# VH-VL binders against Probable Brix domain-containing ribosomal biogenesis protein: the designs that were tried, part 5

Target 1, 157 residues: Probable Brix domain-containing ribosomal biogenesis protein, of Methanosarcina barkeri (q467k0)
Amino acid sequence: MLVTSSRKPSARTRTLCKLLSRFIAGRCMTRGKMGMQELLEFAEGGPLIVIGEYHGNPGELSFYDEAGELLFSLRFTDWYSKELDSYWFSGIEPKLAGQGEIAEAFKVFFHFQRVENDKIDQLPPSSTLIVVGENDIDFMGSGKSLFKLNLRGFKKY

## First folded at step 1 (VH-VL)

Design n8 (framework fv_inotuzumab)
Fold by ESMFold2-Fast, scan of step 1:
Structure n8 (fold): chain C 157 residues (1-157), chain A 122 residues (1-122), chain B 112 residues (1-112)
Amino acid sequence: as target 1 above (157 residues)
Amino acid sequence: EVQLVQSGAEVKKPGASVKVSCKASGYTFTDYYIHWVRQAPGQGLEWIGGINPSGGSTTYRRKFQGRVTMTADTSTSTVYMELSSLRSEDTAVYYCAREYYYGSGSYEFDYWGQGTLVTVSS
Amino acid sequence: DVQVTQSPSSLSASVGDRVTITCRSSQSLLDSEGYTYLSWYLHKPGKAPQLLIYLGSNRASGVPDRFSGSGSGTDFTLTISSLQPEDFATYYCMQALQTPYTFGQGTKVEIK
């Protein structure tokens, strides 16, 4: 899976690109001047995620299928935990928890294993987890929040 | 200075469509979302939706899905809101507003257009 | 959807009066970082709405210090410490925690 940004990303947007790609066991790529067709060549038959900016901060995720068709997007503000500084990413795909339209869209897009909310505390210590909540999406490792996307909007195409 | 200037008043019949424009100046058009908010006579403010002018991505309040379309023309720094299948209850003043980032993650409407009165009557 | 309810729907006041308007949300507007996604807007007939308060208690640029916002979680208050002639208007709270953004129904501040 390919993760990239809008053109001329800020340092914060580049940070989210690297973190998100490591978290989902995907690849982060510099956008440069590339259009959609060039990005699809680098995705090598996979889908892609584009991180858009708002006032020099990451503010939007757009999710594209293998043909470059926009499937859905979400608006957010980002938050980073101090736990992130010492966290080791093992390259294992995360599990997905949560309910609602965003959780279903993520399930279809990522194909990650679904886990019920009441079983989260039973996951192995090395597990990573995406928890889609009412107000945020929490990216967790070893039972701790590593970073969050505070939800501002969702659109399905 | 920052300005949002909207198109003039419209009178439409039920079932028609209306397209309201909002021209931005005094800032980098693609750096800020533009939202649309309406106020029907004797009622409060109601958020309709918003658009990111940089990519054209939109988000709409569910009750307007299928009837509202927001677009942006970066060459003229103009956002459009088109509302179709008009009903008498769509009679309202329609405002465009710029969304600004305040502090750690708060987005608020810092500048507003002057408003466009849309009257739906037969 | 997060619903927001204002009270009172209207009030009558004189110049110099202390005015308070309340707003209640159907769920907490406080995020994990301690930020409160509740704002206040002033609206006068024939004019565009104006931002007064953001993040619960912060005054927007150019807003007089007689305006203050307070509250957390689900209960919020806008206070005007000494009402001025230009303050006779309708006031709206808005939650911006998540879409759809929702406004309270408004509070009209009218001259006695």
Scores: ipSAE 0.006, ipTM 0.496, lowest interface PAE 14.7, mean pLDDT 85

Design n9 (framework fv_inotuzumab)
Fold by ESMFold2-Fast, scan of step 1:
Structure n9 (fold): chain C 157 residues (1-157), chain A 121 residues (1-121), chain B 112 residues (1-112)
Amino acid sequence: as target 1 above (157 residues)
Amino acid sequence: EVQLVQSGAEVKKPGASVKVSCKASGYTFTDYYIHWVRQAPGQGLEWIGGINPSGGSTTYRRKFQGRVTMTADTSTSTVYMELSSLRSEDTAVYYCARDFTEYSSSWYDYWGQGTLVTVSS
Amino acid sequence: DVQVTQSPSSLSASVGDRVTITCRSSQSLLDSEGYTYLSWYLHKPGKAPQLLIYLGSNRASGVPDRFSGSGSGTDFTLTISSLQPEDFATYYCMQALQTPYTFGQGTKVEIK
């Protein structure tokens, strides 16, 4: 899975690109002047996530399939936990929890293992987890929030 | 004036451990990663790993994983590198170096003076 | 791992000579935004290494104009336009595209 950004991303957008790619066991690439076809070549047959900006900050995630077809997008603001500073990513794919159309879109896009909300506490302590809530998407490691995307909108194409 | 000042030379026996310090001054300690690089006699430079002093997260070259531990003490602006299970092949000058913390670029703009670690029986 | 190879391993030159050192990487060090994750260092006997060039072609603060870096992708060159006695040293390139960061094996410049 390739994660990239809009052209000429801010430092904050580059930071989210690296962080998100590490969390989902993907890779991050600077956009530069590349168009969709060039990005798909670097994705090597995988899907693509593009981080867009809103007023100079990361504010949008757009999800593309292997053919470059836009599947859905999220509008958000980002938040980072101090737990993130001392966290080391293991390179293992996260599990997915939550209900609703965003959770289902993520399940189809990522193919991550689903966990029921009431069974989150049963996961091994080393697990990473994406929890899709009503107002945010929480990226968790070792039982702690590492970073969140506070939801501002969702659009399915 | 940015300075990285390292602890003095060490002589160790095989199987021992060594802990080298690197004290930073002249800048905000938590704004820059510190990496460690060594040079064995007659050999080139070899990257060992690095630490983010802002939270203590580390990354190590695989061959040192399990033998190396890097830590940071923000109250003294000091980074430590501890290497255990020493072998004669670990005889080298060890350098700490400052790296910019931006995720998309990396270079070492300031270096410590080096610490000679000799491992002999 | 990204492998980095330098050539030559050593050279001898006279003061005033133009010296070129090459560095080749096993994969491209150029990102899509045009940044080249390659730096050059000078290592003098008994001293710490010092930065000469970063991001492929940018001279570090205090580095004389006789030093220049060029190249992109996988092939890079460090040029010293007019060698000085104080340039007796070993030169290293380093890739920082991904961990583990790797150095070339070094090029020793000996002044006759």
Scores: ipSAE 0.000, ipTM 0.492, lowest interface PAE 13.1, mean pLDDT 85

Design t1 (framework fv_tislelizumab)
Fold by ESMFold2-Fast, scan of step 1:
Structure t1 (fold): chain C 157 residues (1-157), chain A 118 residues (1-118), chain B 107 residues (1-107)
Amino acid sequence: as target 1 above (157 residues)
Amino acid sequence: QVQLQESGPGLVKPSETLSLTCTVSGGSISSYYVHWIRQPPGKGLEWIGVIYYSGSTNYNPSLKSRVTISKDTSKNQVSLKLSSVTAADTAVYYCARDYGDYYWFDYWGQGTTVTVSS
Amino acid sequence: DIVMTQSPDSLAVSLGERATINCKSSQSVSSYVAWYQQKPGQPPKLLINWASTRESGVPDRFSGSGYGTDFTLTISSLQAEDVAVYYCQQYYSTPYTFGQGTKLEIK
């Protein structure tokens, strides 16, 4: 899975690109002047995620299939926990929990292993987990929130 | 914030097994992949192998028959064993972690020198 | 195995001048190339990943470019502390392989 940004990303957007790609066991790539065809070449037959900006901060995730068609997007503000500073990623795919239209879109897009909400506390400490909630998407490791995307909107294409 | 430090005997006799340890501090070895890379005197870098967080391994085919990488999570250590050594195994040995399973190396140990000689 | 070949083997550049180091892969590695700097007695230090993405803390005079089989590391204005051996690495497939190194010296 390829993650990239809009052109001329801020440092915060570059940080989220690297963090998100590490979390989902994907790859972060500098956008530069690349168009969709070039991005698809680097995605090597996989889908891609583009991080967009608002006022110099990351504010949008757009999800594209392997043909470069936009599937859905979400608007957010980002938050980072102090736990993130000491966390080291294993490179293993996260599990996915949550309900609702965003959770279903993530399930179809990522194909990650699903976890029922009442089974979250049974995961090994080495597991990472994406919890899609009503107001945020929580990226967790070792039972702690590492970073969150506070939801501001969702659009399915 | 994690630090890696290699250790082991600096001199090994031909035909013996080279045993090195990488001690990790500031983080758990169960949280990332650890690689071994070596550099013979005056030469370039050669990737030896990796141990994944799960404990599974992948080795350079040129060394696969002689190399074993293992870890002890309770000691936060990764070990390299290289059997049947010859003078060609004389090198500085590094342990390094990869950047989130992308296989470029963002943190390296300082390296430990190993000389194979009688 | 993918073979990474650097050119030149050694390069002498005057302070303030541009230094260019090339790296060629035996088959396409897309953009899966990293560049490292190694000073005597030290481990390699990551400079560039994804062929062109500069690692945090690396001076902006360092830049990478390329795709497929041909890659370049450029130092736009050489400084004394840049004297080192530079290595390219592909991480497209195992075994991960490095170029033979380019020794950069001051004229």
Scores: ipSAE 0.000, ipTM 0.474, lowest interface PAE 16.8, mean pLDDT 86

Design t10 (framework fv_tislelizumab)
Fold by ESMFold2-Fast, scan of step 1:
Structure t10 (fold): chain C 157 residues (1-157), chain A 120 residues (1-120), chain B 107 residues (1-107)
Amino acid sequence: as target 1 above (157 residues)
Amino acid sequence: QVQLQESGPGLVKPSETLSLTCTVSGGSISSYYVHWIRQPPGKGLEWIGVIYYSGSTNYNPSLKSRVTISKDTSKNQVSLKLSSVTAADTAVYYCARGKYSSSWRYFDYWGQGTTVTVSS
Amino acid sequence: DIVMTQSPDSLAVSLGERATINCKSSQSVSSYVAWYQQKPGQPPKLLINWASTRESGVPDRFSGSGYGTDFTLTISSLQAEDVAVYYCQQYYSTPYTFGQGTKLEIK
């Protein structure tokens, strides 16, 4: 899976691009001057996530299918745990937990293994997990929040 | 709505190039990921390759030196060419497609298949 | 290449009884496994994707399970129309590979 940003991203947006791509076992690509067709060629038949900015900060994720059609977007503010600074990513795909419209959209888009909310604390220590809640999306590793996207809006196309 | 239909010569001589077409109806091929899969008589399925919406291709390494997949958007056709054929290339050839959105790697839609016999 | 191995090669089950088909991958493929049904003279038909998600229109007697290297397709109560060859497929990485097939017959 390919993650990129809007053109000329801030350092914070670049950081989220690298972090998100490592978390989902995908790759981060520098946008440069590339248009949608060029990005999809680098995605090699996979879908694409584009990180948009508001006032120099990452503030939007747009999810495109393999043909470059916009499926859904979410608006957010980002939060990072101090645990993230020393966290080692193993390259293993995360599991997905949560309920509701955003969780269903993520299930269709990512195809990660689902886990029930009441089984989260039973996962192996090496597991990474995306928990889609009502107010945030929590990206967890080793039983701890690594970073979160605090939800400000959701739009399905 | 979307349908796939294979066509080809049926019989091909050893050492020649096999040429098959897959005609897509119900939409433009410019938005599709189309795969070719074959099945020798009495045997299992072998993935040959895919052509992406962009025109880029990815081939099974075992066939890469002999296979070319291309598309003609004016005819809504995807073509398979396989060079230097032998009796081992005798099979039913299918074109197949995943769903358009994020599920192209497994095959929801298949053509009926076209039988190719390699014989002198 | 990832090798997919099915067991058994053939299986005879009485009508109304449970049929179980196994599929093993040579390395972990997470949940990236699909199952197909193929009847004579027909193309394969997708039954299950994502190891356990049933395709729309597929009867609820068909179910899939598994993760990593070991996967199972179960038909809870065999019907006459279920006589076919069944194939598993991994789509974790290219080249995409299929199992050798399991022929399901009525006992």
Scores: ipSAE 0.000, ipTM 0.504, lowest interface PAE 14.6, mean pLDDT 85

Design t11 (framework fv_tislelizumab)
Fold by ESMFold2-Fast, scan of step 1:
Structure t11 (fold): chain C 157 residues (1-157), chain A 118 residues (1-118), chain B 107 residues (1-107)
Amino acid sequence: as target 1 above (157 residues)
Amino acid sequence: QVQLQESGPGLVKPSETLSLTCTVSGGSISSYYVHWIRQPPGKGLEWIGVIYDSGSTNYNPSLKSRVTISKDTSKNQVSLKLSSVTAADTAVYYCARSEDWYGDFDYWGQGTTVTVSS
Amino acid sequence: DIVMTQSPDSLAVSLGERATINCKSSQSVSSYVAWYQQKPGQPPKLLINWASTRESGVPDRFSGSGYGTDFTLTISSLQAEDVAVYYCQQYDSYPWTFGQGTKLEIK
């Protein structure tokens, strides 16, 4: 899985690109002036996530399939926990929890192992987990929120 | 019911690459995680690595990137390659399943014996 | 890496008597411990997961207990078919690690 940004990203957008790619066990790539066809070459037959900006901050995730077709997008504001500063990523794929349209879109896109909400407390302490909620998407490690995307909108194509 | 079966050469020369195959029946390798675990003669068990349902992998750091695990979902097979083998790699090699990330192994193959010798 | 240490290395118990095998982790693994039975020439067989949950088809005489760093596998009344090497395993943190094994023999 490839993660990149819009052209001329801010420092905050670059930080989220690296963080998100590390969390999902994917790769982060500097956008430069590359168009969609060039990005797909670097994705090596995999899907692509593009982080867009809203008012100069990271504010949009767009999800593309292997053919470069836009599947869905979500708008957000980003939040980071102080726990993130001391967290060490293991390279393990996260599990996915949550219900609703965004959770189902994530399940189809990522193919991550699904966890029912009532089973979250049974995960090993070293686990990473994406929890799709009503108002945010919570990226968790060691039972704590590491960063969140506070939801502003969702669009399916 | 799920069944796993290892196959590959019983003798490998030092410095060569060990290649093993795990063939799965009674279930799809896309529905669970497949692990490789080894046991040297008269010793305990060592976890080698895993391939997830997504195709992503994770390896035991002690094997220093000598390991590659891959899968062919059309053949329902998982493969293990271990490069630059030495006598210390002599072991029975097992493939085993876990239903999820938890790492408890509910189904194991019978094991295949690999001897590293000239 | 988390180190799993079993005690004793070998144990001889008379038929019908209780056998206890201990497993200690170098750091807390909560309840993320499994126990396996391995007979000569066979792959390991899962007996217990989640420290204390018996796998389907495993006889009632097998039980597991413990939390944190100290775990025990108990066979309440040893039968001849229970002669095997027993391994504990933690699945709290990668890499997954096993104890060195306890050889159970009839006295």
Scores: ipSAE 0.000, ipTM 0.489, lowest interface PAE 15.0, mean pLDDT 86

Design t12 (framework fv_tislelizumab)
Fold by ESMFold2-Fast, scan of step 1:
Structure t12 (fold): chain C 157 residues (1-157), chain A 120 residues (1-120), chain B 107 residues (1-107)
Amino acid sequence: as target 1 above (157 residues)
Amino acid sequence: QVQLQESGPGLVKPSETLSLTCTVSGGSISSYYVHWIRQPPGKGLEWIGVIYTSGDTNYNPSLKSRVTISKDTSKNQVSLKLSSVTAADTAVYYCARDIYSDEYWYFDLWGQGTTVTVSS
Amino acid sequence: DIVMTQSPDSLAVSLGERATINCKSSQSISDYVAWYQQKPGQPPKLLINWASTRESGVPDRFSGSGYGTDFTLTISSLQAEDVAVYYCQQYYSTPYTFGQGTKLEIK
C-alpha cells in the first residue's frame, strides 16, 4: 500500500503522507515528477492513495485501485493531537469502525478487520483503530485520538 | 550490489564546461532518482540537483543557470554538465541515489566520488 | 533556503565515552533530518533518517533525536572506527542543505 502526494507538496502534506502511511502499515513516497504510471510501478500491484492540496494545506485524499482507476475521494481539514509526539507505531494494521458509505468504501479498499462501534472499548490498549464518523475520520491509538480528518466532502466514482 | 561510479576529466580550465558521468551497475537508472552532490576541498556538502525516472530534473537555484543533468538509458548513465566554471567549482563530485521505500531525498547509496580541479 | 548549523565544529572524545553532536535548522522542519558519516577518502554513509530511524546495519550505539529545529546525534560508547566527520541534512524542502560538519576525534 503506497501513499504519495500531489507534485510540489507542502511540508504539512509531506507530514500527513508519512503519518498516514505509518498508521496504515503502508509506504510513503514523495511524488517528485512521477506520473501515474510510474507511481503504479512503485505500488507493486497494490492500490494507491494520493494526498492533494487546497491553499497549500493537505485537503484531499484520492483512492486508486491497482489499475490506477480512481475509486473515491475525500475532502478534509486535518487536526493533530499532541499525543502524536510520544506515540510509538508498531507496524500492525489498524482495525476499522464506523458505518455509512465512507466506512464501506474503506472496508473494500483496505480489507482491514471491522469492529462494531459497541466493541471499540473492548479492544486491547495497544490496538490502532480508524473510526469513520459522521463529520470526521478519527485515527486512534492506545484509546486516544492521534489525528483526525474533518470531513468536507465525499465523492464516489 | 548496485554500484554508482563517477568519471570525468580531473582538470578543467576556467570558463569551460565541466562534464561528468555517473555509471550505474547492478540496476537500471530507469529505476532510480539520481542526485549530484559536491564537496570542495576541506569543506562541506552541496546538493547540485536530481534527475527523476521520468527524465525531469530539479536543480539547486544557486547553480540552475549553469547546470544540466541528463541520462542515457541505453548506457545506464547519468551526466552532469556545469558551464562557465571557476576555481570555486573545484570539488569532489558524487552521484547518489534515493531509497525506493521512502523517497524523501536522503541518500542511501553514493558513488566513490571523482575529483575535479579548475585551474589554468 | 533552510540553513543547517552544527555544533561543535570539532569534538575530541575518549574511547568508551559518549559523544553528542547538535544540528539546528533556521526554520521548523519537523523530523525531516538525515545524518551521515564520512571517513577520509570515502563518500558519506547514511546512518540515520527521519531524525531517529537507524539505517540497517548501523550499530545501535548510534541514535538520533529531535524535532522542529533542534536535532542531536549521539554515540553512546565511542569506538575507534567512529572517527569521522558527521553531517546533518534537511530534506524538508528544496534545495536540500547540509550542516557544515562536525569532526569527531579520539582524545
Scores: ipSAE 0.005, ipTM 0.474, lowest interface PAE 13.7, mean pLDDT 84

Design t13 (framework fv_tislelizumab)
Fold by ESMFold2-Fast, scan of step 1:
Order: structure tokens, then C-alpha cells, then sequence
Structure t13 (fold): chain C 157 residues (1-157), chain A 123 residues (1-123), chain B 107 residues (1-107)
């Protein structure tokens, strides 16, 4: 899976691109001047995620299939915990938890292993987990929030 | 690759306790949720319960008073005990690792079922 | 407990024709539905997960759809090897429950 950004991203957007790609065990690529077709070449037949900006900050995730068709997008504000600074990523894909339209879209897009919300506490301490909630998407490691996307909108195409 | 194999008695008498063992090879049970599911002759599937990697359990309420699922990580085995059996407990019993549950091995999921073991409750 | 009800109980379809099996849940299960194929003397085999995601190695003639309470398994062009009993299953909440099964036969 390829993660990239809009052209000439801010430092904060670059940080989220690297973080998100590391978290989902994907690849982060600097956008430069590449158009969609060039990005698809580097995605090597896989889907891609593009991080868009809102007033110089990361504010949108757009999810594209292998053909470059837009499947859905999220609008958000980002939040990072102090726990993130000392966290070591293992390179293993996260588990996925949550219910609702966004959770269903993520399940179809990512194909990550699922876990029921009431079983989250039973995961090993080293597990990473994406929890799709009503108001946010929580990216967790070692039982703690590492970063969150506070939801501002969802659009399915 | 990961394989699950059920074993136990073919016959058990009414009122006695049924004991089945599921042996896992190619992966550690400490990384899996292991489910027990049964199928009476000519009928559909009934979920019995699950044991999580932590050793905690969750049982079908219809069977909860009679069921115990446990594991022995050193032998890589999961056991099912069903007490006070009746003819209604006659079934093929399966152990399974289901792809919509947690495990700590790999990034791609697989659904693994044992071949099933037949249990007949008869006097 | 969530009750899963399949229709029809049995279905006869000619080779190459479309087969459709329905599954209804007594309450919303979101997309937490799996479809299994079971042949005599064999354990169930997972075909579809997350209501509509085909498992690796499953032919593309199999497709799943639905959300909430109404789900469908479709076989677009029946092959001889597709003769089996098909079960839907919800894993939205415990106890996990299965439909009663649909027996698919060649006409």
C-alpha cells in the first residue's frame, strides 16, 4: 500500500505521511510533481492513500483503488500523543476495530485482521490497533493512543 | 502450515462428561483465539465457545453451565469439556481458528478448521 | 441472541445459471457476516468475509452483498463443484450464530 501527500506538503503533513505508512505497514512516498498515473506506477498494482491539506495542515485522507478511482475520503484534524515519541513500530499490520460506515469502508479497503471492541483489552501489549469510533479514528499501540484523526466529514463515492 | 486436529472418544454415556482435545501444529495457540463449533447429524452449525490467547473464555449461553474450554500452551492443545451430556449433544465437534479474530502471526489471515470428531451419546 | 434466517432452505439451479441465497438477521449486524460452503464429510470452508470480501482462492463467480439485516450470496454461473450446503454467520456479537443452511443442487 502506498501513502503520499498533496504537492509541497507542510512538515506536519510529511510527518503524518511517514507515521501513517509505518503504522499500516505500507510505503510512504514524497509526492514531488507526480500526477495520479505516476503514483499508480509506484503503487505497483496496490491501492493508495493521499493526504490532503487544509490551510497548511493535514486535513483529508483520500482512498484510491488499484485503478486510481476514488473510493472514499475523510476530513479530519490530527492529534498526537507524547507516547508516540518513544514508540517502536514492529512492521506488523494493525488490527481493526469499530462499527459504522467508516469502519466498513476501512475493512473493505485494508483487509486488516479484525477484533471486537470488547476484546481490545485481551490483545498483547505490543499490538497495534485502529479503532474507528463515532467522532475519531484512534491509532493505538501498547494499549495507548499514539495518534488520532478527529473526524470532520466522510464521503463515499 | 497451520493444522488443527480434534481427538476424543467416539461414544459417551448420558450424564457423563465429554472430553475433546484440539492439537494445533504449525502455529502457537498462545497467538490464537480457538473456537469450538458443533454440528448435529443433518443439522446446522452451533458455536460453543472460544478461548482467547490470554486464556479467558466466552461460551454460548445455552451451554455455559456445562462447558469448559481450557488450553495447555506447552502441548499446544485446547480442550473442551461438556458435562451432563444427553442425546442432544450427539454431533461432529470442530475446533477452528477463525479469520475474523485476533492472532499475532502474520499480516494475512487464514480460516483453519479441524476435520471434526464425531461424538455419539448413547447408553 | 441474534437469529440468522436463510432462504430458501433448498435450491436447484441449472449449470451455468445464477444462484442466489438470502440471509436475514434479527437485528443489525453491520457487515459482520461470513458465508461458508460445506460439502458432505468436510468442515465448512470460508468463501466470503465482511459481507462482500472474497477469500483468497475463491472463484470470482462467488459474490456477497448486504449490510445491516439483509445479506445475499450470489453464484453467477453455477459449476458442478458448487453443489454444497451454504451457511451465513454473524460475528457482530457473541454468541456467534449461523443460518440454518441452504442446500444447493443441480437441476
Amino acid sequence: as target 1 above (157 residues)
Amino acid sequence: QVQLQESGPGLVKPSETLSLTCTVSGGSISSYYVHWIRQPPGKGLEWIGVIYYSGSTNYNPSLKSRVTISKDTSKNQVSLKLSSVTAADTAVYYCARLTYEYDSSGTYEFDYWGQGTTVTVSS
Amino acid sequence: DIVMTQSPDSLAVSLGERATINCKSSQSVSSYVAWYQQKPGQPPKLLINWASTRESGVPDRFSGSGYGTDFTLTISSLQAEDVAVYYCQQYYSTPYTFGQGTKLEIK
Scores: ipSAE 0.000, ipTM 0.463, lowest interface PAE 18.7, mean pLDDT 83

Design t2 (framework fv_tislelizumab)
Fold by ESMFold2-Fast, scan of step 1:
Structure t2 (fold): chain C 157 residues (1-157), chain A 119 residues (1-119), chain B 107 residues (1-107)
Amino acid sequence: as target 1 above (157 residues)
Amino acid sequence: QVQLQESGPGLVKPSETLSLTCTVSGGSISSYYVHWIRQPPGKGLEWIGVIYYSGSTNYNPSLKSRVTISKDTSKNQVSLKLSSVTAADTAVYYCAREWYDSSGYFDYWGQGTTVTVSS
Amino acid sequence: DIVMTQSPDSLAVSLGERATINCKSSQSVSSYVAWYQQKPGQPPKLLINWASTRESGVPDRFSGSGYGTDFTLTISSLQAEDVAVYYCQQYYSTPYTFGQGTKLEIK
């Protein structure tokens, strides 16, 4: 899966691009001056996530299918745990937990293995997990929050 | 020239449901989010919740079991309902907008409506 | 929840002098801080967003600074119309939270 940003991203947006791509076992690519057609070439028949900005901060994720069709977007603010500073990503795909419209959209888009919320504590220590909640999306590793996207809005196209 | 204006009863009895309306004039609520914030007499500001352009909502966890925010885009109105009120809910209630590209600060506020919870 | 703490609770400054108001968050909020001015009987008015970006129409004597957990609002040369209560707000995470307010008065 390819993750990129809007043009001329801030340092924080570049950080989220790299972090998100590592977490989902995908690739982060510098946007530069590339348009959608060029991005799709680098996605190699896969889907694409674009990180948009508001006042120099990451604030939007837009999810595109293999044909470059916009499927859905979500608006957020980003939060990072100090645990992240020492965390090492193994490159394995995360599991997915949560209920609701955003969780179903993520299930269809990512195809990650699902986990019921009451079984989260039973995951191996090396596991990573995306928990789609009512107010945030929590990116967890080793039972701890590594970073979160605090939800501001969701739109399905 | 966008204006927000709160309206509702000034006095509510304990255990009843408080119902307030925010009416937007000079613009449409379809392009931004609307928040509710309250201020008890002589105290600071408390965020209650938001309704997004999509109609999705997000509430302060301390109030979530009692609060509902809804909107009617055809009337350009946002409503707040707060159930099971007590004297602690006495406050000035504000509606405020967040531009869709702003991510959580409030550029326009209504004038506020005073709500007193008293028997 | 993120707790926002302002200091001082009240401040008296002479006309033309510098006023400084501080705001501390219980955890890092990056640059996701706004400042508001509230005069008696009026709603809050946005002064600063993104920690340091002045809202359009706000006089240039108002400035914001800070990152992470420590933020400052500065009024470089106090004028009579600046008498108000000032609030900081984080919008890094819901629930959004405000400082307790700093009351600014003329000496």
Scores: ipSAE 0.000, ipTM 0.493, lowest interface PAE 17.2, mean pLDDT 86

Design t3 (framework fv_tislelizumab)
Fold by ESMFold2-Fast, scan of step 1:
Structure t3 (fold): chain C 157 residues (1-157), chain A 119 residues (1-119), chain B 107 residues (1-107)
Amino acid sequence: as target 1 above (157 residues)
Amino acid sequence: QVQLQESGPGLVKPSETLSLTCTVSGGSISSYYVHWIRQPPGKGLEWIGVIYYSGSTNYNPSLKSRVTISKDTSKNQVSLKLSSVTAADTAVYYCARGDEYSYGWFDPWGQGTTVTVSS
Amino acid sequence: DIVMTQSPDSLAVSLGERATINCKSSQSISDYVAWYQQKPGQPPKLLINWASTRESGVPDRFSGSGYGTDFTLTISSLQAEDVAVYYCQQYYSTPYTFGQGTKLEIK
C-alpha cells in the first residue's frame, strides 16, 4: 500500500504520512512533482492513499484503486495521543472494526481482517486496530488510542 | 509461518478407536484455535470439531458421542480420537488453524493423513 | 444445521474467460462465508473470507460477492493453474458446513 501527500506538504502532513504508512504496514512516498500515473508506478500494482491539506494542516484522505480511480475521500482533523510517543510498531497489518458507510468503504478498500466491535477486547495485546466510528476513526495499539482522525466529511465517488 | 502436520495409523479396524496427532510448528497452539476436518474419498469436506485457546472443545453434533479433541501445549500437539469406527469414517483427515477471534475459516491446513477403516 | 448448496457441480471454462460459481445457504448468514480452492492431492487453500475479502497473496482475478443467502465466487480471466475444486463454507454458526464443491475444468 502506498501513502503520499499533496504537493509541497507541511511538516505535520509529512508526519501523518509516515505515521499512517507505518500503522497500515505500507510505504510513505515523498510526492514532489509526481502525477497520478507516476504514483501508481511506485505503488507497484497496489492502491494509493493521498493526504491533502486544509489550512496548511493535514485535512483530507483520498483513496485510489490500483487503476488510479478515486473511490472515496474523508475530511478530518488529526489528534495524537501521548501513548504514541512510546509505541513500538511491529510491522503487522491492523485489524478493522466499525459499522456504517465509512466502515463499509474501508472494508472494500483494505483487505484487513475484520473484527466485530464486541470482540475487540479479545484481541491479543500486540494487535493494532482501526475502529471506524460515527464521528472519528481511531487507530489503536495495545488497547489504547494512538491517534484519531476526527471526521468532518465523507464523499463516495 | 505456522505449519501443521497430521500423523497416525493408515489402517484401522471396524469398532476400534482412531487416534490422530496434529503437530504444529512456527507458532504456539496456545495462540489460536485448531480444527479437525475430514474428506471421504471423492466427497466434500466435513467439520469434526475445534479446540479453543482455553482447551475447551466444540464438536459436530453428528460425531459428538465418538469424538475427543485434546492438546498438549508442551509438545505443541493436538490429538483427535474417534471411537467405534466404521467404513463411513474412511477419509483424509486434516487439522487446520482457526481464526484468533472464534471464527471458523481455516488457514493454514495440514497436508492431510489418509485413514482407511477395513478388516 | 445450515446447508450450503453449490452450483454448478462442474464447470468448463476456456482460458481467459470468466468463471462464476454460486453458493446458497439454507438460512440468512450475513457475510459469514469463506471460499477455498483444492487441487488434487493438496489440502484446501483459503481464497476469500467475509464473502468478499481476498486473502493475502490471492490473485486479484478472484473475487467474492453476496450477502444473506446467495454468494458468488468469480474468476475474471481463467488461468491453467485455476483448475481445481472450489468450496464455499459458512461460519455463521456451528457446526461449520461446506458446499458440495464445484469442479472447474478447462474447456
Scores: ipSAE 0.000, ipTM 0.463, lowest interface PAE 21.1, mean pLDDT 87

